# Designs tried in a protein design chat: VHH binders against q9y6x5. Part 201

Target 1, 379 residues: q9y6x5
Amino acid sequence: LPPKLLLVSFDGFRADYLKNYEFPHLQNFIKEGVLVEHVKNVFITKTFPNHYSIVTGLYEESHGIVANSMYDAVTKKHFSDSNDKDPFWWNEAVPIWVTNQLQENRSSAAAMWPGTDVPIHDTISSYFMNYNSSVSFEERLNNITMWLNNSNPPVTFATLYWEEPDASGHKYGPEDKENMSRVLKKIDDLIGDLVQRLKMLGLWENLNVIITSDHGMTQCSQDRLINLDSCIDHSYYTLIDLSPVAAILPKINRTEVYNKLKNCSPHMNVYLKEDIPNRFYYQHNDRIQPIILVADEGWTIVLNESSQKLGDHGYDNSLPSMHPFLAAHGPAFHKGYKHSTINIVDIYPMMCHILGLKPHPNNGTFGHTKCLLVDQWCI
Short names: E, the ipSAE of ESMFold2; O, the ipSAE of OpenDDE; V2, 0.75 times the mean of E and O plus 0.25 times the DockQ between their complexes.

## First folded at step 10 (VHH)

Design E15 (framework vhh_8dlx_2)
Fold by ESMFold2-Fast, scan of step 10:
Structure E15 (fold): chain B 379 residues (1-379), chain A 124 residues (1-124)
Amino acid sequence: as target 1 above (379 residues)
Amino acid sequence: EVQLVESGGGVVQPGRSLRLSCAASGFTFDDYAMHWVRQAPGKGLEWIGNIYHSGSKFYNPSLKSLVTISRDDSTNTLYLQMNSLRAEDTAIYYCARSKIYYKYGDWKESFDYWGKGTLVTVSS
């Protein structure tokens, strides 16, 4: 039987939530599988960029989804909620479901993973659901398991996306233990439902399952605001993205805009594109704007207004608060093994190995994940 | 049936103040964020600002010093106070209701109902 993989994302699941809250179902999953305690994501630590990095193994400058709001200087196109289905934005990389469908006689299935409802290089996921936040986890799981059992060619790669704990993390902040405890307990119950459904359908013993996330969450406050209007008049620039990483397109001389912004706040770093730190791998793409502002952890950039967000992400990817975890179970994985850290770009070549696919050129290192796998020598 | 009806527009002299009203009906007004949006002749839509039931207000930075938004939930009415009116404030002013939803890593707002608009002409 061909190997099968289900990739599950709980958006905004900060790694240290595992230490601060109880997850009986997730802990049972880990006991008979593997845990990577920290996954170092890519910069910027936002949902679209990191979800696409997981399935391509590429830094944002290489796969082209560099933010949740983008402007392409060459084509003059703007990426927003109204045009996120335009293949132009996604075509700078080849995600794993496309590779799965093109290299082998296999199908892919998706419950709302970012990009799976877009024809990328003229290939769309064989089975998919259009994004709708009102669709329950149970309905997404029912569709995925139906497609895993009743497809020709067989579904060998499936993805499942869930909005929590990110939605509540933004609303309440990660330090609200009462609300976050309720949300995280619900997620643990959904993990229990997932395992039970797979067991009832006879899928559990032969399916590889990865549970991961794209980023973490940090506490924000109305006492930690950076008012951009106090630095520069809006007539001097076009704002492409605001917080916590602002993307600035100058309407006047770039150096003049930079000089108005530099030293404006002790809680914000201002970079000309060519001066963006190399460690971010966030420079070599036309969708990265001439000036980037990076707020310090927990600080929100605003335009002479208050912010309603009590939690946010997008910050420096070296921050532990921005890191998710990875847990996995199945025939490809060791049982009861803990690993300290991997890079989020390492997930793609590992998944290609499990599925027997030749990976496209990528920024991941297979050696970083080989100790998780039963068919690898890891000394 | 959801209805939003703007009133208070007309011809006004430069430098004067004007207050616009929006009467809402057919829904629970307290459950929604309300917005003001304007369109100058031959131009696109320009967002002015919004107000939540909580009283939280957000303004277009270019207009913040010139306008004040308020709401009266007891009468289901939204207000826009405009001060020091200039010729460039000539526009059709629309009242709009927003729906708050989550999409891929952030909370978003989309407009689901609009009024027909009220014309404000600033001229001597």
Scores: ipSAE 0.436, ipTM 0.776, lowest interface PAE 1.6, mean pLDDT 92

Design E16 (framework vhh_8dlx_2; at its last look DockQ between E and O 0.71; V2 from the best seeds 0.00; counts 0 for: pae E 2.04 > 2)
Fold by ESMFold2-Fast, scan of step 10:
Parts: sequence; structure tokens; C-alpha cells
Structure E16 (fold): chain B 379 residues (1-379), chain A 125 residues (1-125)
Amino acid sequence: as target 1 above (379 residues)
Amino acid sequence: EVQLVESGGGVVQPGRSLRLSCAASGFTFDDYAMHWVRQAPGKGLEWIGNIYHSGSKFYNPSLKSLVTISRDDSTNTLYLQMNSLRAEDTAIYYCARSKIYYKYGDWKESEFDYWGKGTLVTVSS
């Protein structure tokens, strides 16, 4: 009876892949649904921050997951892959699955969406899978569909995370057409499998499905390196995060560290925290360090070493190469509608509307997504 | 059964070159970064460098001008080319592996889980 929503993320799916490769299954999905050609994500354009922005509707400075590696200046805690399950890091926001479980006495299900295996405000996703990259898309989908059909209270919000095309984008770079075509064809086949599975189980007609991503990908090169060790000695600072956005915690006076860095490379911007451009919405959080270095697109910040990455992300969120797309299908969505651009923070209030939930205060604007929805007036 | 078998060590004169090999078996070689590590008599372990399946290489900066690492994924073999050998290069040379894996937007590298038994290189006149 209650509306149901499945939110699917293909990590690192750059929007312009849609125009450069063939996606017959995704095109069939879009034909009977909606497409947003570009989603303007939040800065920094990394996996943990943007996945949490999708489900909270907040900028990174507001939800507190400001990078994949963080230091909190007030509590002196460090965030790494060894302690990413500490609720402390996730408690500055309320993700949609928590709201879903608390407002409507409904269940949530998750196949590895970042944060869903963490008790946030003492509430963990009703059903979840711990992260394991060896678990197939098919197994994740089987668990999600089982929980959607066989749960009490009913599962009304489900999430599914998949590592590609991000993993291959890093390894080969987005300009490697041979390897990227193989990866993207496999993703399209997985989308076909998803639709077929939902039809077979009788879920397709009553389920809203969103397919999106957290960011894009840009080509890197051994010819585009910024060697931080050539600018400043390690004794002057603690490195919290490296590339393409470096987070610098000074061990000496901040101005002295800034002066050593500010003219280091023409391909990197150096900001004191208060000078970070307002358009980034990346300033008002204790986890944002006193000095931030932002590399130009395709440049990699290194420490006296070469880089194994042929593709990367994290760059300026105004860059089209950093933008994902959003496609959706289901009873809440129009058929055959194309929209140019939304902000990634707009997804949260749209999802709350579809599920009948009262959104927590957020940075999204419901008006930006109303043209996608059948129950809304659009001009 | 995972095996790493080093070969090519021996007694060499100062200034000469030497190539070491590490034959890998029992696992998918291209899923791992391969490393060379050495230990001089009475000293601790010194990391020489590594190589990824992609061909990307990292070297200990103090050794970079003296060594070249390569790999042949068709034969599951890792190589260390050493030039202008010095008495200080006398050591047992070990082959080691680290698992490359993906986690939430980042490629990560594990700690070393398997080592060869080593091959002795003695540089003396």
C-alpha cells in the first residue's frame, strides 16, 4: 500500500558516457521514465560525501562527511576505512532510511550504500549488507528484492550500490574506449537484469526506481603531477587527505604553511579555510582543515612518487566531467520526459515526497524536480 | 597453495649488474602488487619498490637510480634489475605480494601476506 522506492547507484558514472556509448537497456528504461542529463554534485566530488548528500539533501559542510579521509579538530578523531562505522562521523545528519523507519513505521533495506551499516541516531537500516566487493550485483539484487517482497513492517525504501564504472575508471581512465566500452556494456546488461527481475517478481508496476551516481571521472596522466614534497617539508604539517583535494593541518603558524604552498604549482589553488569559494559550500565544518589545496582537472597531487591512477574524481563540482546523471521509472514519474540539470541535494526532498515523508531541513529545492513527477504541476 | 620463489642471487663484484627473478604460483598474479624488499646482515627490512598490474612503479627514493622493477604477467614473474652494485647492496632479497582491492571510491592495498624465502646477493671484491 505505501509507495516504494529503490535507489540504485553506479559509482563514478560520468554523465557524458550516455552520449558516447550505447545503452539499449537504460534507453528502454528512460523511454518509459525520466532522464536528468546532468546532476550537479557537491564539493568535494568523492564517493562518501556525495552518497551521503543524496540521502540527506545536505552539502558536505552540513552533513559532516567532508571527504573519504577526515580529521575532526574538536574531538581529535581520525576517519579512515578502519573506523568508517563509528556513528560519530555520520550523526550530523539524518539520512532518509532513518526518517523512513521512524516517521512511518516502515522498514528500509540496503545493499552496501555508504552509511547503511552504521547506527545513525541509534537507528540502522532494517536490512543491510556489510560492504564486500566480492558480492555480485545479482546477489545484492536478490537480497533487495526478497526484502521488498517479504518484510513486516514493509520495506518502502531500498538502496543498491555498485562499484563500477568507478573502479575501472580509476584503473584505465575514462578515455580508454576499449576497456570502458566493456565495463559500460556490462553495466547496461545489469540494468536489463534489474528490470527483468523486478518484472518477474511482480514489483515493476508498483515500484519507483531511481538509477543515479555520485560523480563522474576525468583522465589523469604521469605528465600532470604536483609534487607536494617539492614545496614543503613534512615536518611543517599533517596531511589529512591528498588528491585531488589536499587537506593540510599545519604544525607551525597557518600563514607560514600557506606561504610555502601558495606558489608551489600553477595547476593547484591554495585556500585558507575562510577563502574557500562560497559556491563550493565547503567551509563551515570542524572537519574541513585550515588549508585546502584544489588541483586543476586531470592533475594529481603526489608525495615524491608516480601515481597509479589513470582516472580520478574529487575535482571542482562545476566541471561537467564530475557530473553524474539521474534516470527514474515508476508510478511517481512521467514517461519520456528529459530534464537538463538538477542539484544532487534536490534528490532527497524529491524522494521524501514520493515516500510521503516529512523531510528534515535540507539544501535541496523540491521545485527543481517537480517536472519529473506526475502528481505535480510543471511549467 | 601460494608460492613466491626468488632466484638469481650469488656472489658478484662491485660495479657489476645482476637481475633477480621471482616466480609466482597458486594465485591470480594480476590481482596483486609485487614488491622487492631486502635485508642486509644485522639490519632491518628495507623496501626497494613495487609494481602494479597496470605497470605503475614506485621506488624507494634512495635506490631509484640503481634499480628497475618489471613484471611479466604471462609467466607470473617479477624482476629486479640492479646496476652498479656496491658492497652495501649485500643482502637477502625477498619477493612479497600485496592484494589490490576496491572500497567505496578508492583502490586500496593490503599489507604483505606472503613472502618468498629470499635469495642472497653478496657484493665483494
Scores: ipSAE 0.482, ipTM 0.778, lowest interface PAE 1.6, mean pLDDT 92
Fold by ESMFold2, look of step 11:
Structure E16 (fold): chain B 379 residues (1-379), chain A 125 residues (1-125)
Amino acid sequence: as target 1 above (379 residues)
Amino acid sequence: EVQLVESGGGVVQPGRSLRLSCAASGFTFDDYAMHWVRQAPGKGLEWIGNIYHSGSKFYNPSLKSLVTISRDDSTNTLYLQMNSLRAEDTAIYYCARSKIYYKYGDWKESEFDYWGKGTLVTVSS
């Protein structure tokens, strides 16, 4: 009875990959659906923050996942690889799968979307996979489709997360055409497998599917390093996060730390928290540290004299290289429509509309996505 | 069975050079950062440097001018070239590995999870 939605993320899928590489399967998906050519994501343009923004409709300062590495000065807690499942970090917002499964006769399913294996507000996704990067796309898809077809109460909202092209984008950089062509071909094949599986199970015509991403990828280089150790002694601060947005907790006078950093490199902007540009919407949370350093596109902040990164993200969200795309297909969406841009926070109220859910307070604008939807006037 | 087997050690005179090898087996070599570590008699462990699958290298600053690390992924072999050897370079030289893994947007490096048995280098007149 109720509409169903599958939200898919291919991590680090830069919007202009669609123009610069061949995607026969994704282009077929778009041909009978919609494309948003650029999605303006939230600052900082990192994985945890942007995935949570998609499912909450909130800026990072409002949902509390402000980086992949965080420190909360009030509770003295650290968010890290071994502590990313503590509900404390996630409880400043209510993600769509929680809202969905609290409705009568509905459940939610998840294959590794960030946060779906955490009991947020004492509520974990009804069906989920614990994060494990070694689990194949096929296994993730098989679990999701099994849950969509066989669950009681029925699964009406499902998510699927895949690590590529982000993992390879970091490893090779987006300018490595040979390796990125191979990687992106494999991803297009996975999209073909997804569509084929949905067709074989009779889901294709009646399931709404969104294929999107959290951010893009910028080329890095050993010629573009900012050595923080050349500007300031480690003993003067605690480093919460390093690159390309460093989060600096002073151990001594904040102004002294700022003054040592402000002229460290012409390729880095240094902000006191109160001076962070308003357009970032990245100021009003205790987890945002007193000083942040924002590297220019393609520059890497390091503690040593070299870096293993060939591609990175996290930069200013006005940069086209940081923007993903959004494609969608299903009964809620027009066929063959291309739209230039939306904000990533707009995806949440659109999804709530498709599912018939009342959105929590959020930063998205439903009007920005109306032209994608068959039941809306496009203006 | 994971194995790291160092070779090329022995007695050398000051001012000479040596190349140490570390033969790796029983694991996917490309998934690991490879490290050289040494321990002089009566001293603690001293990290020499590492090399990633990408070819990126990092060295202990005090040793950077004296050593070169390389890897050959086709033969699963790690190398340490040491030049202008001094008596203070007398040590047991170990190779070690750390896993490089991906989690939600970040490539990460584990602690060392396996060490070779070491090869003794003695620099004496």
Scores: ipSAE 0.461, ipTM 0.784, lowest interface PAE 2.0, mean pLDDT 92
Fold by OpenDDE, look of step 11:
Structure E16 (fold): chain B 379 residues (1-379), chain A 125 residues (1-125)
Amino acid sequence: as target 1 above (379 residues)
Amino acid sequence: EVQLVESGGGVVQPGRSLRLSCAASGFTFDDYAMHWVRQAPGKGLEWIGNIYHSGSKFYNPSLKSLVTISRDDSTNTLYLQMNSLRAEDTAIYYCARSKIYYKYGDWKESEFDYWGKGTLVTVSS
């Protein structure tokens, strides 16, 4: 039988939550599998870009999902969470579920993973759920496990997405121990439910499961605001994305806009597109706007209104607060092995290996994950 | 059953202050943004301001200096404090709710899905 893989994402699960809170179910999962303590995600550290990086192995400039909000100047199209179903935005890459779906005697399934309800390269998973935040984790899990267990052709790759602890992290801030303890407890319970469901169905020993996240969360404050209106008039630019990385489309001369913004705040770096640091791999795409503003950790870029968020993400991907974790269990993985760090793009070639798929060209390094796998030599 | 019941309206003299209340039942403020809206005689609806589940507040710029919105979660009551009332503030004042929901990294707000019956405020010398 072909190997099977379930990829689970808990949005906004910061890596150090594992050190600061109790996760009995997740720890048990880790004990019987592997843990990568820190995953360096891609810049910008947002939901759509990082989830697509996980399943493509590409930096954002390469797969084309460069933010949660995008604008294409040629087509005049906009991308957002309310407008994310146009294949135009996704077709610059081939996600792993498409690769898997196109194989003989295999199919893919998805429960609300970003991009999975869109035909990409004219291919959509055989089984998928349209995004609906009202659908419980249990229902998502039930559908995924049903498909993994009873489908023909068999589902060999599945994705499962959950919005917590990201939503709560935004609401309460990651430093709110009382509220976040409650939220993270629920997440651990959901992991328990997942494991129990797999055991009940007889999938636990044969199914490879990866539990990860797209980014972390940093504490914000009303005392750490950068007001753009104090630096530049709205008539001089179009805002494509706001915080903590603002995407600026000038309506006047770019240099003039840049000069108005470059000294706006000591807690914000302003980059012309060509001057974006190379380490971000965030330059070579037309969807990246001519000017980007990058707020320091914990600072929020605002216009004339107050921020509603006590926590946020999207900051420099070198910041530990932005890093998620990765845990995995199954026949492909060792038991009781811990690894310090990988890049988020490294997940893709690993998943391809597990599934026996030929990977598309990607930015991941398979060598970074070899020590996690039982069939590989760890040097 | 969802209910929004405004109270505190009446006749007041110019320059006075007034505090309106909106008692909510059948739901909690955790999942909703709460709004104040008014309608003057012969005019359309005017948005006054709101308060979100996070506690963040926003106001109509034209009214910001004259109004304060607050809430008491323990009693599920929304408040509108109005100061320095003018004749042009004469209106029916409504509280309304909109659903807050999360989608791929952002909190979103739906359209207004429930309104109170309103309370009349008359500013007259």
Scores: ipSAE 0.617, ipTM 0.883, lowest interface PAE 0.6, mean pLDDT 95
ESMFold2 (binder alone), look of step 11: mean pLDDT 82; pTM 0.812

Design E17 (framework vhh_8dlx_2)
Fold by ESMFold2-Fast, scan of step 10:
Structure E17 (fold): chain B 379 residues (1-379), chain A 125 residues (1-125)
Amino acid sequence: as target 1 above (379 residues)
Amino acid sequence: EVQLVESGGGVVQPGRSLRLSCAASGFTFDDYAMHWVRQAPGKGLEWIGNIYHSGSKFYNPSLKSLVTISRDDSTNTLYLQMNSLRAEDTAIYYCARSKIYYKYGDWKERYFDYWGKGTLVTVSS
C-alpha cells in the first residue's frame, strides 16, 4: 500500500520549551522515533510564511507568502484576512498536497494548515476544513483520522494545525512559567490523544507522523518599544506590515524616507530592499517592500501607542528563540535518533521522499535529513 | 452575563485624589483591554486611557499627568487613580472593554462592546 504521512503543527512551539518543561507523551513519541532539536526557519519568522515554506521547501521570496500582511506592487493587491483565500497569493509555489494529488491519483486531507482551503494551481486539498479557531483539536483529529482510514483514492498526505502555544505565547510571554506550564501540559495531553487515537484505529504502526512548528517566541516588554511616529510622518509612506518587521511603501522619494528612518532607533535595522542581508533570502519578490525595518529581539515597533503583546516572533531567523523543533515517528524513521539542526526548507524534500513524490525545485537539501530515515545512509 | 460595575465616585474637594474601581464579571478578563471614558455635563465622551493584559497602557495626552490606570487580573478589577482633581473633572466615569483575539499570528481588537453604567464624580468645594 502507498506510504502515508500526517504532518502536525503546534504554532509557535519554541525548541527550548522541550528543555524547560516536561512532555511525557512527546518524550514517549520521540523514544521510538526521531528528534531534531532545532529547526532553522525562514525569514521572516511568521506563521503564514513558515507554514508555506514547510510544504514547498522554498524561501519566502520564492514561494510568495512573504508576511502575514502583504502588498503586491505589480497588481496593487493587498493580502488580508478578508482575501487570504485568493489563489493569487499562493500560486508562486506548488505545495506538497497539490503534488500528492496530481502525481499518483492520491488524496490529501487538511485540518486548517495555512493554504489548504485555497485552490492552488486549480487544485484544492481533497478533504479540508475552513479555518475556524473555535473548532477543537479533537474535532480536527477526528476528521483527519476518518479521512486517513476511509478514502478512495487513499489519503496519503494529511495535515493538522493547532494555534497553541502561539496564542498564549503572545498573550503571556514565554517567560510566564505558570501560564506557559499550563498551556504546554495541555499540548502534551493533545499529543497523547493523537497517539492513542491512531493506535485505536490501527493506523499507528503504518503511518509516518511528523510533529513540528513554524517558529518560536521571545519575551517583549513595554520598556522595549520603537515609536515609528517619532521618526517619520504618516503622510510620507504607506505601512504594509508593522512589527517586528515593518514593510514600508514610500509615498515620496525612497532615499528620503530611508534617511528619515535610518537613525530612528539603535534597536532597529533599516534596509533598502537591495541591502537586505543575503542570509535572509528575503529580497527577490514584488511583495517585499522598498524599505524593511527589522527590530532587535524583544523590541516592538509601534505607532504612537502601546503594544498588547508580551511575546512575539518574526525576528531574525538566526535567533535560537525563533527556532522550532521536529519530532517524527513511523516506518520511514529511525528509532531513538537525535539530530541537532536542519533547515525548515529541508522538510519538504524529506516528505516527498517518504511519499515517493517527485519534488518541485526547492531550496531544501535532502542530505540534511537522510540520517533520520531508515532507507538512507549517514555517510 | 457580562457585567462591568464602576465604584468609588462621589463628592470630592478640589486638589484631592480619588481612586475608581471597575469590577468585571461574566468573561475572561485577561482576553480584554480595559478602558476608562468620562462624560462631563453637556459634553461628549472623553477617552481617558486603556490598559492591556500585558500591562501596556496609553493615556489621553491631555490627562496623562493627572491619572494612572492599573488592573488586577486575579480579582478582575480595573482601577483609575486621579490626582489633583479640578472642577472640570466633574463627570460620569465609565469602564469599557475591547476584545483581543487571535487568528494565524495576528492580533485583532473589537472595541467597546460592553460598558458599565458609570459612576459620578463631583468636584466641589
Scores: ipSAE 0.157, ipTM 0.502, lowest interface PAE 2.8, mean pLDDT 91

Design E18 (framework vhh_8dlx_2)
Fold by ESMFold2-Fast, scan of step 10:
Structure E18 (fold): chain B 379 residues (1-379), chain A 125 residues (1-125)
Amino acid sequence: as target 1 above (379 residues)
Amino acid sequence: EVQLVESGGGVVQPGRSLRLSCAASGFTFDDYAMHWVRQAPGKGLEWIGNIYHSGSKFYNPSLKSLVTISRDDSTNTLYLQMNSLRAEDTAIYYCARSKIYYKYGDWKEKYFDYWGKGTLVTVSS
């Protein structure tokens, strides 16, 4: 009778959206479960890094997915959306679905969570869907619930990824109340559909469900641009990632490139790799470039071009605008409990506990999540 | 079937204003950045500017003071407002699109996969 867990991510769901918009279905979910108001994510506050941190409990420097665009200085490989399925990029950590399949005779299922279509340590999610943005939430949910009911060995860990409200957050910006209201209402309706489907199938009372996100969103503007071409000629460096955290690989002396960049804009911090603030936990990996530029909140780094984005993320993880929330319901969780803050790396050891798995060494602290759980004494 | 149909061209006197329209059909309009490009007789293509679904706009610096680009996503229509027309503005004006698409937290752009047939603007006294 192994416990079951469904982990759902709505990409880019900023925590304070819960206070500024109405979510009747999510509110009903929370009344019967738990809410963590803020989840402090890892730096860089981007989709691939934070989704992998949720399922490994590791900082980006430890799990190796350090950005959505990467260059590995040792192997000379490039990571982009066209080669995101190379196991090389994902093999520096062991995600929970791999642990779930290897420690117990159990299956995992995935609807498009980053990394689930990649064999990691020679283990791929038992059931999975390749990423395709055209596939509806309903189709993803239908596959997940089918696999939860019809698998042998049983599916005990399932993941479901949805790209909103991130796509619309970029497109309209989080301050566009009219468009964001429409998008967030649609998400709330999808949460209602999820709960109804699980109730219809007799899963609701015995399934642990976590609804969370990887990061938030902040408003950008054409009035807040940093033109990198005004700082340094393109011939002096290779650009690995641009905005809001630029990853610079020097083609000349590193100190010379640093000196050209360090005083270019008052709205950008320039770091040599060894000088990156310790609080970011973003230093000890060959995929972190020799020079990193970090734009201030709402500022966009550009190459003599304006940005089409009205919203963005990737900024300093201390910023509340970058924080998602976590809501959960199920037999492992208290009912009607609200918690202020956890770290995103804390989700992994909590999920391992719920599933009865031994966690791999990780950066999470189980004590931070124990008050959410019925089998723990909260102190 | 994808269609981009320009309209509003014709003969206009120097110093006057003109608004061109581009009606789009057969695709999801707000997934695309829209561009205006012109070609004067016997000359090459000259990019005028573009507009994203967000309303963000970019102009050819040589034309920025003379033109305004706008779009109405509810009617799938792109507009080009031109003021203080001169003889050198005589050209065929084309509407073109760039695909904006989303994948795992990032927006990408694929340029100029479809063009309209153009509308002729003749500026003469």
Scores: ipSAE 0.297, ipTM 0.641, lowest interface PAE 2.3, mean pLDDT 91

Design E19 (framework vhh_8dlx_2)
Fold by ESMFold2-Fast, scan of step 10:
Structure E19 (fold): chain B 379 residues (1-379), chain A 125 residues (1-125)
Amino acid sequence: as target 1 above (379 residues)
Amino acid sequence: EVQLVESGGGVVQPGRSLRLSCAASGFTFDDYAMHWVRQAPGKGLEWIGNIYHSGSKFYNPSLKSLVTISRDDSTNTLYLQMNSLRAEDTAIYYCARSKIYYKYGDWKETYFDYWGKGTLVTVSS
């Protein structure tokens, strides 16, 4: 029987939630599996970029999904909610489900993981669900488990995406203990349901399951706003993305736009593209605009308007508040092993190893995840 | 059917206060941000402010200290309290909704898809 892997993402699951709240079902999962306490994600710390980094092992500048909103000046294409299914945006990398289908003649299944409803290099996930936030976790799980048990060629790679705790993190902020406690308890109950369903269907003992997330969450405030309109007139630039990383396309001389912005706020860094810090790995792609603004943690960039967000993400990937965790269980993984940190790009080569796939060139380091795996020498 | 029905308008003297109400029906009120917008005679639309189910509220800076917005989600009602009314506040006041929805890491807000018919406020001696 070929090895099987289910990759589950709870969007916006900040790593330190594990220390501040009780997760009886998740802790039982970890007791018989592995836990990576912190996953250092890629910059910018947004949903589309980091979900695509998990499944490609690439930095954003390499896989081409550099933000949740993008512009290509050459083709004049915009990436947004209304245009996110254009393969053009996703074709700079080969995600693991495409490799799984093409390299080993196996099937892939997806419940709303970003990119799985897009034909990438003329290959779409064998089974998939179009994004719809109204579809319950239970319906997504029912489809995934049905496809795992009833497919030919066999489904060997499956993904499941869930919007919480990100949706509530934005709405209430991560410091709202009462609301976040309720949300996180519900997630733990869903993890319990997942494990029980897999056990009842006879999948649990032979399925590798990874539970992870794309980023964390930080507290925002109406007292921490950066009003871009106070510093520069709209006639000087086109705004491609706003907060907390603003992407600026100048309509006039780039240096003049930079000079108007560079002293706009003590809580925002302004970079010409070539001056973006190397540690971000956020420079070498035509979809990265000529000027990038990076707000300090908890600060929101606005255009003479208020922000409804009490929590946000997208900030510097060195911030612990932006880090998710990774937990895993299954025949490939040790039992009761705890690891301190990995890079989010390291997940891809580990998953390729588990599935017996040859990884495409990537930015991950297999050695960082070796200690998690039973078939590897840790030292 | 979606309905937004404003009430509480009328003729008021300068310096007085007035409270407007907007009764909402035909939709899940908690899923929407609620807005007050006004239009003075011969002028464009001016956004007054909004309020979310969470209780977060935001105001037009030019109107700060003059207005307070509140909502009662148990009765599906939006309120606008106006104080120290001036002749320049003479306008038709509209209640409007915007759909709040979540997609892949971001809460988004639609354009105003439904408006009330408006209630006229005339500030005159």
Scores: ipSAE 0.486, ipTM 0.813, lowest interface PAE 1.3, mean pLDDT 92

